VH-VL binders against q9umr5. Designs and how they scored, part 404

Target 1, 268 residues: q9umr5
Amino acid sequence: SYKPVIVVHGLFDSSYSFRHLLEYINETHPGTVVTVLDLFDGRESLRPLWEQVQGFREAVVPIMAKAPQGVHLICYSQGGLVCRALLSVMDDHNVDSFISLSSPQMGQYGDTDYLKWLFPTSMRSNLYRICYSPWGQEFSICNYWHDPHHDDLYLNASSFLALINGERDHPNATVWRKNFLRVGHLVLIGGPDDGVITPWQSSFFGFYDANETVLEMEEQLVYLRDSFGLKTLLARGAIVRCPMAGISHTAWHSNRTLYETCIEPWLS
Below, E stands for the ipSAE of ESMFold2; O stands for the ipSAE of OpenDDE; V2 stands for 0.75 times the mean of E and O plus 0.25 times the DockQ between their complexes.

## First folded at step 18 (VH-VL)

Design pn61 (framework fv_nofazinlimab; at its last look DockQ between E and O 0.89; V2 from the best seeds 0.87)
Fold by ESMFold2-Fast, scan of step 18:
Formats: sequence, C-alpha cells, structure tokens
Structure pn61 (fold): chain C 268 residues (1-268), chain A 122 residues (1-122), chain B 112 residues (1-112)
Amino acid sequence: as target 1 above (268 residues)
Amino acid sequence: QVQLVQSGAEVKKPGSSVKVSCKASGGTFSDYAISWVRQAPGQGLEYLGYIIPIIGTARYNEKFKGRVTITADKSTSTAYMELSSLRSEDTAVYYCARGSYDSTGYEPFDYWGQGTMVTVSS
Amino acid sequence: DVVMTQSPLSLPVTLGQPASISCRSSQSLVYSDGNTYLYWFQQRPGQSPRRLIYKVSNRDSGVPDRFSGSGSGTDFTLKISRVEAEDVGVYYCMQGTKWPFTFGQGTKLEIK
C-alpha cells in the first residue's frame, strides 16, 4: 500500500494542471490516494503566503491524521514555499517525501516570460521599491521577491521567505527548524530551461550574490549556519537533487521522463 | 506634480452598485499603491483597500470583501473602486490616494484625490 | 486589527498657543525593517486629507516647521508649536505596519 500524496499548486494555478501527474502516479503506484488541494486558485494565489499556509494547514491536518504511516507532498512552483512553511509550523506532520517542483526556494529575481506577462511593464530592478514595504508584503510574489542588489531590504522587510529560510531571526526559528527536520526526504527538482524561476538554481537553494553570480546551496549562509536544517538533512542523506534540462516551467507536472526519474522513486 | 482627479458625485438606491474613478496625471502610475479610503458624514477615515497596478490585483479590508472591487487601467492611468449591494451606511465621501518614493522607501498617501460623494437613498 | 486611539477628540486652542495630540496603538508599530509606519494627516474643512508627517517624525515638504511628530512603540504625539488660523481641521493618525491599515478616530482642532 502506498502513502497518500498531497499536491499543492503554484501561482495562478489550479488542480486541473496536475491531471497528467495523477495519470502517472496511477500507472506506477495504483491505489495511491492523491489529493490535489483546490485552495487559493487563480488570482487568490496572490494572497499573502502566511494566509495560504494557514488555509493549506487546515486542509492537510485531517489527511495526515488518517495516514499514520505518513504522506508525501508534491508542491509546485510557489506551492513549494507554502510546503516549506507547512513543514516548519506543524509540530506533528508525518511527511516522508517533500517533492519540490521548480520552486523558488531562495527567492525570485528576474523579468522572465511569465513575469512579463503578469507585469507587462515591470523591470526586475524596480519591484524592490514596492515589494519591501508593508503594502507589497500583502502579495505572495513580493513575499519571495529577492533582489540581490537590495539584499538588506529583502532581509529586513520580507515577511515570509527571509523568515522561513532563517535569513532573519524569528522567535519561532528553533521550533520551525525542529519541525522541518522531521521530513524524510527533501526532493529538489528544477532546471536551466524553466524560463520562469530566475535564477533556476533557486529551486536547489542556490542564488545570486550582489554581482548576479550564482552561489550554490553549500555556499549560502543559511546552509552554512544550518538555519532551518539543510546542512543536517544533507548529512543524513535526506536531500535529493534532480536537475533536468529541456523542461519549461509549466511542464514539470506533465513530463513523463521527469516523473519517472525524479518523482516516482520517492512515492512509497 | 502628481494630480488625482476623481469622478463626480453619485446618488444611488439601496442594492445598486457604484463605480468611482481616479485618474492620475504626472509621474508614473504602475509601481505605486493606490489606496481607497472613505469617510461617512461627520465621521473618521476607513481603509477600503488598495491596488498596486504593476502586480495587477488588489488587497481588500475583510469588512468589505465580496462587495468591493478595485481595478486599474494602466493605459489610461486610471484606478477604479466599485462597491456593490449598497446600503445607507455606505453613504460617504470616497477618496483615492497614492504614495511616492523618497530616500526612506515607499511612503503612502502623499497625493489625494478631491473625493467623490456617494449618497445611498431611496 | 490594530486599534488607534487619539486624545483629545476635541482640542480648542487659542491662536499662537501650542497644541498637542496623542495617538496610541494597541500593539507596537515597529516593522521588521526597523521603521515605524506611523503617519499624521490634516483635513481642513471641506478638503481632502493631506499628509503632514510620515514614519513618526519626518515632515513632508511644504509642511511648516511648527508641526512636529515624535514617539515610539505604541505612543505617538503630534505637536503644533504655535497654532495659526489655517490649522483648523481634523487631525488623524494612521498605522501602516499591519494590514488592515487603520486610522485613529480624529482630533478636531478649533480656535477659541
């Protein structure tokens, strides 16, 4: 018998995006109970991430309670950040595999095709002005906007990402770290042809320095300080990195080769 | 200099909707928060919600959620506030306002519209 | 919601004398960036509000130096060192630290 799977969608997304993923799971792991959460769909995905975390928490509690042997999370794009926070705020989660599909784990900085569509006149250099204010922080995209040229503003004003990454102190940091470390496996998926997540290495906890040179996870202060448990998880052999070229942002949940290589092995 | 010019006074019946416009001139439009605030006769100020046009969506005070809709048209530099299911207690002057940037960061409410009187009567 | 309480609600003042308005918040207004998002507005009769003070103590361009803001945490004060006839109106404090952003109930300044 397979553990239940809970799916959390991304920005401007809904459960319909995962129809192919559900087909793949049914083919390889027949009988798996898959719940795709229909919360914060479409434009509601722009609500503050802490609000989304609360709503998704209420939805996952009964699912986890009914599965004493554990559950798996598959969290896509922005949904990966929601799942990061869920694992930190829940002192009783029983998540085995947390599978992050191209999520901006260290933040987003770029005017990609998707952001140009969403913000047709925006320049990546301009968003810091409004995002790093109480007004901007009421929108999910600003919660993980990480301008490497204004890192001081990001560190001080981010109400979500800087806190869950332990980049700024929080009274709950110690308990959030303890809770996150309960996860069995952290499966990180992403790739250079995503076209939305910028830098794409953000999906693997890499990010730009002030010169826009990408520093990988092991060079980040959050890893070196073990702020929320990445160094501990890596030492336990609990972090899986699965980069794949040739996959665009909206295709991570509908590519069979990716599913077989990066997702299927972690769905016990 | 930035100016915000609002549409004219409205008299509406209970149960109807009103849509107030706020046209910005001078300066940029897209990257500032545009706030909507109301003031009932002889009463204080109440925050309805705001939009950041570059983000493309609005944040509403939960007290008005489901009745208020704030939108922006970047091509005409115009923000709109629509309030539905009008009640007598919605009688108020409705203001739009926007912020600016200075050395301390984003500062809200440095420019205000002239106000639009909305009267809800039978 | 953060509750903003002003006192006094009515402030009759003689021309040329000082005036002081208090604003208290139900919780600290210090944001994570170290800034305190406390604002003061003036509304003259029949006019739109105008911002006088931003972030506790910063005076807007064109606002006379007789206006000053001060305070920290939950207690804030707007002072007018010498009241002039043009100062008649209602004064509001506002917090922008936590959504929903909220105003004080207003203080009506009147000339005796």
Scores: ipSAE 0.806, ipTM 0.912, lowest interface PAE 1.0, mean pLDDT 91
Fold by ESMFold2, look of step 21:
Structure pn61 (fold): chain C 268 residues (1-268), chain A 122 residues (1-122), chain B 112 residues (1-112)
Amino acid sequence: as target 1 above (268 residues)
Amino acid sequence: QVQLVQSGAEVKKPGSSVKVSCKASGGTFSDYAISWVRQAPGQGLEYLGYIIPIIGTARYNEKFKGRVTITADKSTSTAYMELSSLRSEDTAVYYCARGSYDSTGYEPFDYWGQGTMVTVSS
Amino acid sequence: DVVMTQSPLSLPVTLGQPASISCRSSQSLVYSDGNTYLYWFQQRPGQSPRRLIYKVSNRDSGVPDRFSGSGSGTDFTLKISRVEAEDVGVYYCMQGTKWPFTFGQGTKLEIK
């Protein structure tokens, strides 16, 4: 039989958004227990990410306890950051596949017409000013806002992303790396037509340098220093990169071809 | 010159709601924290919550969560605080305040509204 | 919540003499960026509060140099070197390091 699947949603999202994904899993992997966690919906998804991690942790513990053979995570958009933090903070997680579905793993520096009111084009160069303050860090989008032109502020003020990336020293860095490395596979999904994740390569641990040139995962300092285990995980053959063009941000969990190509093989 | 102008004083019955407005003029609005603080007669200051209008949602002091709603309208540069299920102990002056940016970053509470007296009595 | 405790709560002073107000927090106010988000406000009778000091010791523009702030960690002080008649009012400390951000009880400064 198939391992249970836990689904973690993203910003301004809810469990209903995954109805098509659930249908695909039921058709290809009948009998799979799928739990779509209905926490931090809508505006609650803007609460500090550490609060969300705490709440999702409490929800996943009993599911993992009932499945000693392991579980899979499918984590969408902002939810992929929540899930990566879960893998770091849980000493006893039993996750086999962590499927990161168009998640801003290296942060966000931009907006789109779809989310214009949240990330206005004219304001991305100025958001660092409030995001890198205690007032801004009380909102999830500021927890992973990554301004490549103010990286020093990011490194010192980020209460979430700089910590889970191991970019700022903290007492748990070694144990978090050890915990993260227990995952069986890290499946990275995203694409150039996403339209929201900026740069879209953030879904593959790529990000801008100071000139807004995208450096891929293997060129990132967090990879080169192996700060939370990316280099080790890649050397084990445990990182799967599954880019797909032609998919907008809201369509990743409702595209059959994407599911069959990038998700289905990892739901053993 | 930045100015925060609040709506006028209100007298309310217990169990009703009040909505106080805070209009910003003479400066920018959307990328600042707009905070709400109250002061009961003869008492100190109490932080209710704040909104960063560009983010579009508020952070609430849990002491008031469920009764306080803070919103903003970027097109009119106006923030709102609504307090529901009013009780006599909610009688207070309600202030809005906006931060500013200095050479080292964001600083709160640089500009204050004039205050809005809300009196709750039967 | 971080509790901010001011002392004294009532401070009668002779005109022209120094005044000192203590503010203590229940937890360290040092944020991850190395800053200490400790603020001082003055509220004159019948007026809205006014920010005097930001981040422990930085005077706002237009605040007289007789006002100074100091301290670190959990222990902070506002000093007025020579109290003037216009200094009458209530002084509040506030922490902005840990949500919910909190104020001290206030210290009422009066001329005796």
Scores: ipSAE 0.815, ipTM 0.918, lowest interface PAE 0.9, mean pLDDT 91
Fold by OpenDDE, look of step 21:
Structure pn61 (fold): chain C 268 residues (1-268), chain A 122 residues (1-122), chain B 112 residues (1-112)
Amino acid sequence: as target 1 above (268 residues)
Amino acid sequence: QVQLVQSGAEVKKPGSSVKVSCKASGGTFSDYAISWVRQAPGQGLEYLGYIIPIIGTARYNEKFKGRVTITADKSTSTAYMELSSLRSEDTAVYYCARGSYDSTGYEPFDYWGQGTMVTVSS
Amino acid sequence: DVVMTQSPLSLPVTLGQPASISCRSSQSLVYSDGNTYLYWFQQRPGQSPRRLIYKVSNRDSGVPDRFSGSGSGTDFTLKISRVEAEDVGVYYCMQGTKWPFTFGQGTKLEIK
């Protein structure tokens, strides 16, 4: 039998967004128990990410307990950060494949057309002012806002991303790294035509330097320092990178070719 | 110079709802937190919640158990606070306030509205 | 929730004399960025509150230098070096470090 699949949605999403994914899984892996977690839907997805992590943890623990052979996680967009944090705080998770589906794993610094209604271009350069404050950090978007021009503020004020990345020292860094390394495979999915994740390479742990030049995962300090286990995972062949062009952000979970190429191989 | 102008005094019956407005002028609106606090007669200040308009969702003090709704209209630079299921103990002056940014970082409550008296009585 | 405790609650002062208000928090107010988000507000009779101090010791524009804030961790103090008639009102401390953000009970400053 196939291992259970747990799906975590993204910003402003709900379980309904994954109806095609469910169809694909059912067709190609019949009998698979798929659970799309219906928590923090819609505007509730703007709640602090640590709060979301706690809620999702409560939901996945019973599922994992019933599946001693292991489970797979498919985590979309913001959900990918929630899942990474979840795997960092859980010392007893049994996740075989962690599939990060177009997630801003190294943060977001974008004002794309999709986000312009939330973050006008004129405000992108100023969002650090509110986001890197206690008031801003009460919202999920600010929890992974990564302004490359204000790295000091990010490192000090980010209450979520900087911590799970191990970019800021904290008492749980070693334990979180250990916990995260329990994952069998980390499958990173994203692409240049996403239009939301900015830069799109963030889905592969790439990100801007101070000149807004995109650096790859292997050039990032979090990798070089192995602060949360990326270098270790890569060394043991546990990281899978699956880039795909021609897919918009809202289509990652609804593209059959993407599913067959990047998701299905890891649903064993 | 930033100014916050609130709507006028309200008299409401128990069980009804009240919606107070706060119009901002003299600066940008979207990237600042608009906070709502209240003060019962002769009592201290109580934080209800706040909204960052560009984010579009508010953070609420759970003490109010979902009775408070804070919204913002960016097109009119106006924030709103709605309180439902009104009780006599909700009688208070309600204030809106806006933050600002300086060399030390972002700070709330730099500008205050004039307050709106809401009276709940049978 | 973080409890903010002010003392005294009533503060009668002679004109020209100094005044001191204490504010204690039930938890440390040091945020992840190393800042301490402790605020002092003044509310004159019949007026809206006014921010006097932000982040423990920074005076807002227009606030006389006779006002000063100090403290760290869980203990904070607002001092007025020479009380004037216009200083009559209620003073509140507030923490902005942990949600929900909370106020002290207030200290009523009156002239003897």
Scores: ipSAE 0.922, ipTM 0.968, lowest interface PAE 0.5, mean pLDDT 95
OpenDDE, second read of step 19: ipSAE 0.921; ipTM 0.967
ESMFold2 (binder alone), look of step 21: mean pLDDT 91; pTM 0.933

Design pn62 (framework fv_nofazinlimab)
Fold by ESMFold2-Fast, scan of step 18:
Structure pn62 (fold): chain C 268 residues (1-268), chain A 122 residues (1-122), chain B 112 residues (1-112)
Amino acid sequence: as target 1 above (268 residues)
Amino acid sequence: QVQLVQSGAEVKKPGSSVKVSCKASGGTFSDYAISWVRQAPGQGLEYLGYIIPIFATARYNEKFKGRVTITADKSTSTAYMELSSLRSEDTAVYYCARGSYDSTGYEPFDYWGQGTMVTVSS
Amino acid sequence: DVVMTQSPLSLPVTLGQPASISCRSSQSLVYSDGNTYLYWFQQRPGQSPRRLIYKVSNRDSGVPDRFSGSGSGTDFTLKISRVEAEDVGVYYCMQGTKWPFTFGQGTKLEIK
């Protein structure tokens, strides 16, 4: 039988967003046990990411324990960062495929087409003021806000992303790296028409330099220093990159062609 | 010039709820944290929570466990603090406050409301 | 939670004399960005609190220069070089380094 699948939703989202994804999995891998976690739904998704990591950890432990053959994670948008941290803090996880579905793995800098009421273009250059403070760091979006024009503030004030990416030292960094490297496959999915994740290459560990020129994963210091294992995973053949054009942010979990091309092959 | 004006005093029965308003005038509203703190008669200051209006959600001190709700209406530049399941020990002056930005970054509590006395008695 | 402890709790002072208030935290208040989020507030009788000092030693606009803040890590001091009648009130320290943000219990400054 197929390994169980655990789904982690994104910002302002809930388990109900994944109805089509569950239909696709049932059609191609009948009998798969899929659990979509109903934690930190809606506005609760703005809770600090470390708090979310703890809550999701408590939920996934019994699921992993019941599946000694291993599990797969499908983690959407902000949920991909939760899953990044879960894999690092759990010294006993048995995740085979970690499928990161349009997640800002190197951070977010910019307006979103679907969340403009929250992040207007005029606020993009000013959000660093509140985000890189203890007040801002109590909200998930600030935990992965990465202003390339204030990279020194990001490196020093980010309580989550800079730590989990190994961009700033942490006592647990060596253990987090060892734990993350236990993953079987890191499947990265994203695309230029997402409209929310900015830059969209953040889903593939690319990001802006100080001139807002996107540098790919292999040019990032975190990759070159192998801070949490990306270089090791790539050398192992464990990183899969699956970019697809024409898909908006809210459609990644409901596009059949995307599912068949990028997700289905990794659900053993 | 920034000014925070709060709603008037309230007398409430145990078990009821109270909603205090804080209207900001002058300057911008959405980009600053609006904090709520209280002070029981003759006692010190206690942090209830805060909201950053642009995020449309608040951060609460766990001590108040689901009893406190902080909201903001950007169109009227007004923040609200609602406290439910009132107890006699909730008798206090409730203050709203807003931060500011300077060369050192974000600084909280630069501007304060005048306070709202909430009395809980049978 | 970070516990903030002030000393003394009651401070009777003769007009024109210096006053000093201590504030100690149960944990270091240095944030990862190198800043120390320690604040001092004054509350005069019947009034809202007023921020005097932000980030340990920076005086707010309009605050007399006889007020000064100092300290590092877990040990902080607010000093008034020459106490005046209008200084009567309660003084609070606050930490903003770790949520939930917490206040000291307050120091009541009174003229002898």
Scores: ipSAE 0.802, ipTM 0.909, lowest interface PAE 1.0, mean pLDDT 91

Design pn63 (framework fv_nofazinlimab)
Fold by ESMFold2-Fast, scan of step 18:
Structure pn63 (fold): chain C 268 residues (1-268), chain A 122 residues (1-122), chain B 112 residues (1-112)
Amino acid sequence: as target 1 above (268 residues)
Amino acid sequence: QVQLVQSGAEVKKPGSSVKVSCKASGGTFSDYAISWVRQAPGQGLEYLGYIIPIFHTARYNEKFKGRVTITADKSTSTAYMELSSLRSEDTAVYYCARGSYDSTGYEPFDYWGQGTMVTVSS
Amino acid sequence: DVVMTQSPLSLPVTLGQPASISCRSSQSLVYSDGNTYLYWFQQRPGQSPRRLIYKVSNRDSGVPDRFSGSGSGTDFTLKISRVEAEDVGVYYCMQGTKWPFTFGQGTKLEIK
C-alpha cells in the first residue's frame, strides 16, 4: 500500500544510524518496505561522489522497477547530494518524495566540532588549496567544499556540486534538469543547531556571499537562472521547507518530533 | 628541509604481505598528501595510490584496490603502504613521495623517499 | 585510463647537443580549472625520480634553465638545450588530470 522508501546515509555513516527512523516509519506506516542502502559505509563514504552515485544507481534501479506506483527517498547529510545527482542522471526514476535531511545542497564552508575531529587543526580557510585540485576532487568532502572567498576556484575545479547545481556548464545539463523535475516533492529539512552543516541554510539552498552573509535560495543565481529546476519546482508547489531548531547533526534521523512534523506527511 | 625516509629492503614469500614505512620531516605532516609509486626492475613507474592524512583515508588505483592499504600516523609523521597476497610480479622498488599545497594550489611529487626494494621469491 | 605515450624510448645524444622528448596523451589533459596537470620527472641511475617540470612548463627550484617544457592539450615536449653528462637517465611524463594518474613508459637518455 505505502510506497517503498530508500534511505541513503551520509559521511562516515552506515545503515545502523537509521534504526530509530525505521521504527518511526513502521509505527506510522506499517507494511512499508524500507531499504537502507549498505554502500560506501564508513571511510568508503569519502569516495568521489560520482562513484557513489553510480553505485547507488545500480542498487536503486531494481527497487524502482518493482514499484510502479513510485518510491520515496530519504537522504541524510552528504547522502542528499548523492540523491540530487541520482534524480538528474536517471532518465526513468519514479521518485515521489525526495526528503533531504540536513544536506549541504549549496556546499559546505566552516569549522565545526565535527570537522575539527576529522581535521586535527582548523582547515576551514585552507581546504581550498587541496580540494580544488584533481587530487582533492577524488574525495567526497572536496566535491562539495564551497569556499565563498575562492568562489572562482570552486566554480572551475568542483567536479560534482558546481556541475549538478548548474553553476558551471555541462553537456548533460538540459537532460539532468528534465530528469530532476520529474520528482513529486522536494522536502528540505535542516536547522540552526545542526552544528556541522555550515551555513545551516545550505540545506535550503541558501549560502554565504563573499562577506559570509547568508543569501537565501531565491537570491541565488542557480534559482534565478532555474539551472536545474528549483524555480520551476517552487512555482509548481513541489518544494517543502521544514526548518527545526534544537536538533544536532546526528539527531535528524532519530528525533520523533522531527519525523512527525517533516517526514511522516510525505510517506504516502 | 623536507626529507622522506623509507624502511629497509624486504624479501617475502608468495602469499605473504609487506608493510613499507615513509617517515616525513620538515613542515606540518597533515599539510601533505603522500603518494606511493612502484618500479619493477628495469621497468617504468606505476602509481599505487595516495593518502591525504587530514582525511584519514586513501585513494587506490583499482589495479591494487583489494590488496593495497595506505595509512598515516600523524603522531609519528609516518605514512605506510601495505601490500598483501604478494606475487612474484610485485617485486619492485616502492617509493613514497609527497605533494604540498600552498596559496597557489597543490603540486605533487616535490620530494621523494629513497625507495624500498621488495623482493618476492620462493 | 589515460594512456601516456613517449617517444623516442631511447635517445642517444652527443654532449653539448640539444635533446627533445615527446609525450602524447590519449585524452586532453586540460582540467576544468584551465590548468594542464602534466609533469616531467628525471631518474638518474640508482636514484629516486626527481620532478623537473610541473604543469607543462613550470621549472622546479634548483632545476637548470637548460630544461624546458612546452605543449598543450594532448602533445607535450621536454627539451634540454645543451645536454650535460649528469643528464643521463630515464625521463618520464605523467598526467594528473584524471584518476588513475598515469606515467609514460620512459625515455632513456644516453651519451653517444
Scores: ipSAE 0.793, ipTM 0.904, lowest interface PAE 1.0, mean pLDDT 90

Design pn64 (framework fv_nofazinlimab)
Fold by ESMFold2-Fast, scan of step 18:
Structure pn64 (fold): chain C 268 residues (1-268), chain A 122 residues (1-122), chain B 112 residues (1-112)
Amino acid sequence: as target 1 above (268 residues)
Amino acid sequence: QVQLVQSGAEVKKPGSSVKVSCKASGGTFSDYAISWVRQAPGQGLEYLGYIIPIFQTARYNEKFKGRVTITADKSTSTAYMELSSLRSEDTAVYYCARGSYDSTGYEPFDYWGQGTMVTVSS
Amino acid sequence: DVVMTQSPLSLPVTLGQPASISCRSSQSLVYSDGNTYLYWFQQRPGQSPRRLIYKVSNRDSGVPDRFSGSGSGTDFTLKISRVEAEDVGVYYCMQGTKWPFTFGQGTKLEIK
């Protein structure tokens, strides 16, 4: 009787990362059908996000079709951006709760200890040079790299995040907004000790200005213009904010207290 | 001063694999994308794929996906292109090339390697 | 895939005379940033290709002034104002706007 749950993983990730999450769901909501999508695993998670959206869309269609009462999405890290786009491009999705688990919803700008093996510290200020080109935009990381010192390049060259956030116009923007607004609840989870998502407030639609001062969601043009429905969802009472300190990036899907506080209440 | 030096010519049998190297000298290796392009005898240029060395994976033309692997080793400033399950139609000169940065961003192919002839025959 | 079509495929030219090569794309090459990722390459016999022009009209360092690129959208031209003997070779256009990146068939410039 519980709605099925679809799980979308993050960068360099796979279904195995969610074994604890599945245990928690089974304990609190026994009988829930949980599908962890095994697409774009490991290094394939670097494929362009629009390609990932298409692949995940094909996988979720039959699951949603078999659940007329609705489904829940739990989308981790980069996976939260995939789910943002899924909800916009699907005219007929029946998602009740979209649970965004420490996802860089306004983008990423920073070198972290966790990502230093991928990004040398010296490259943070120079990554805009390759990312904001057709070459860079063929990699998922560049699709949501948001350099606050080169915001004009981000707005003009981002093939994914700037479009899905309505920061640059797109012919499908009106339809994408209508589709996204079909979601029952947008549950945003993240915290200051994540250590990867920079700024961590990106998980709550906050982001750096040109001086690297964080502006929260309600100060963003995306929110103020209601570009894809955040202001409408907030007014409807459909946005849930669940920040938690003390959780590192790789622990969001394996912390029991986090699950009980931020996830469990939204798995009807 | 920037130079890309490729490994020497190879003759391979059908079904085998070949690994071509491209060693960069001068400039900062990890700052640039390295592209691989091939040219069959008397034919035009064909794009295989590219790697941005600071990332852990490359982008491949779907025509070659599953057979081509592009890697880079920052410590030796060397990029590699490996092509498996070789067929006679893979006979070509294989080129590596890097890009440049200007005030407007990244531009590909500012420097090319000398090319590596790979012949696939029994 | 974006198809790049060059014409002519064979271009015999008298030394000192101008030469013009056309390149047409099956789709607009204007990227979202307003830039057009159209490139021209020269390949002399037995040599690696060399980039002459980037983003339609920008000439590379060391490329003689006699080479110029122009065009917009889907129609592009490479001009050589006065052909020299060392200009013999094959010229390729390339688009870098949409993956996979694609080359034209090449235009062989020969002295007649």
Scores: ipSAE 0.798, ipTM 0.908, lowest interface PAE 0.9, mean pLDDT 90

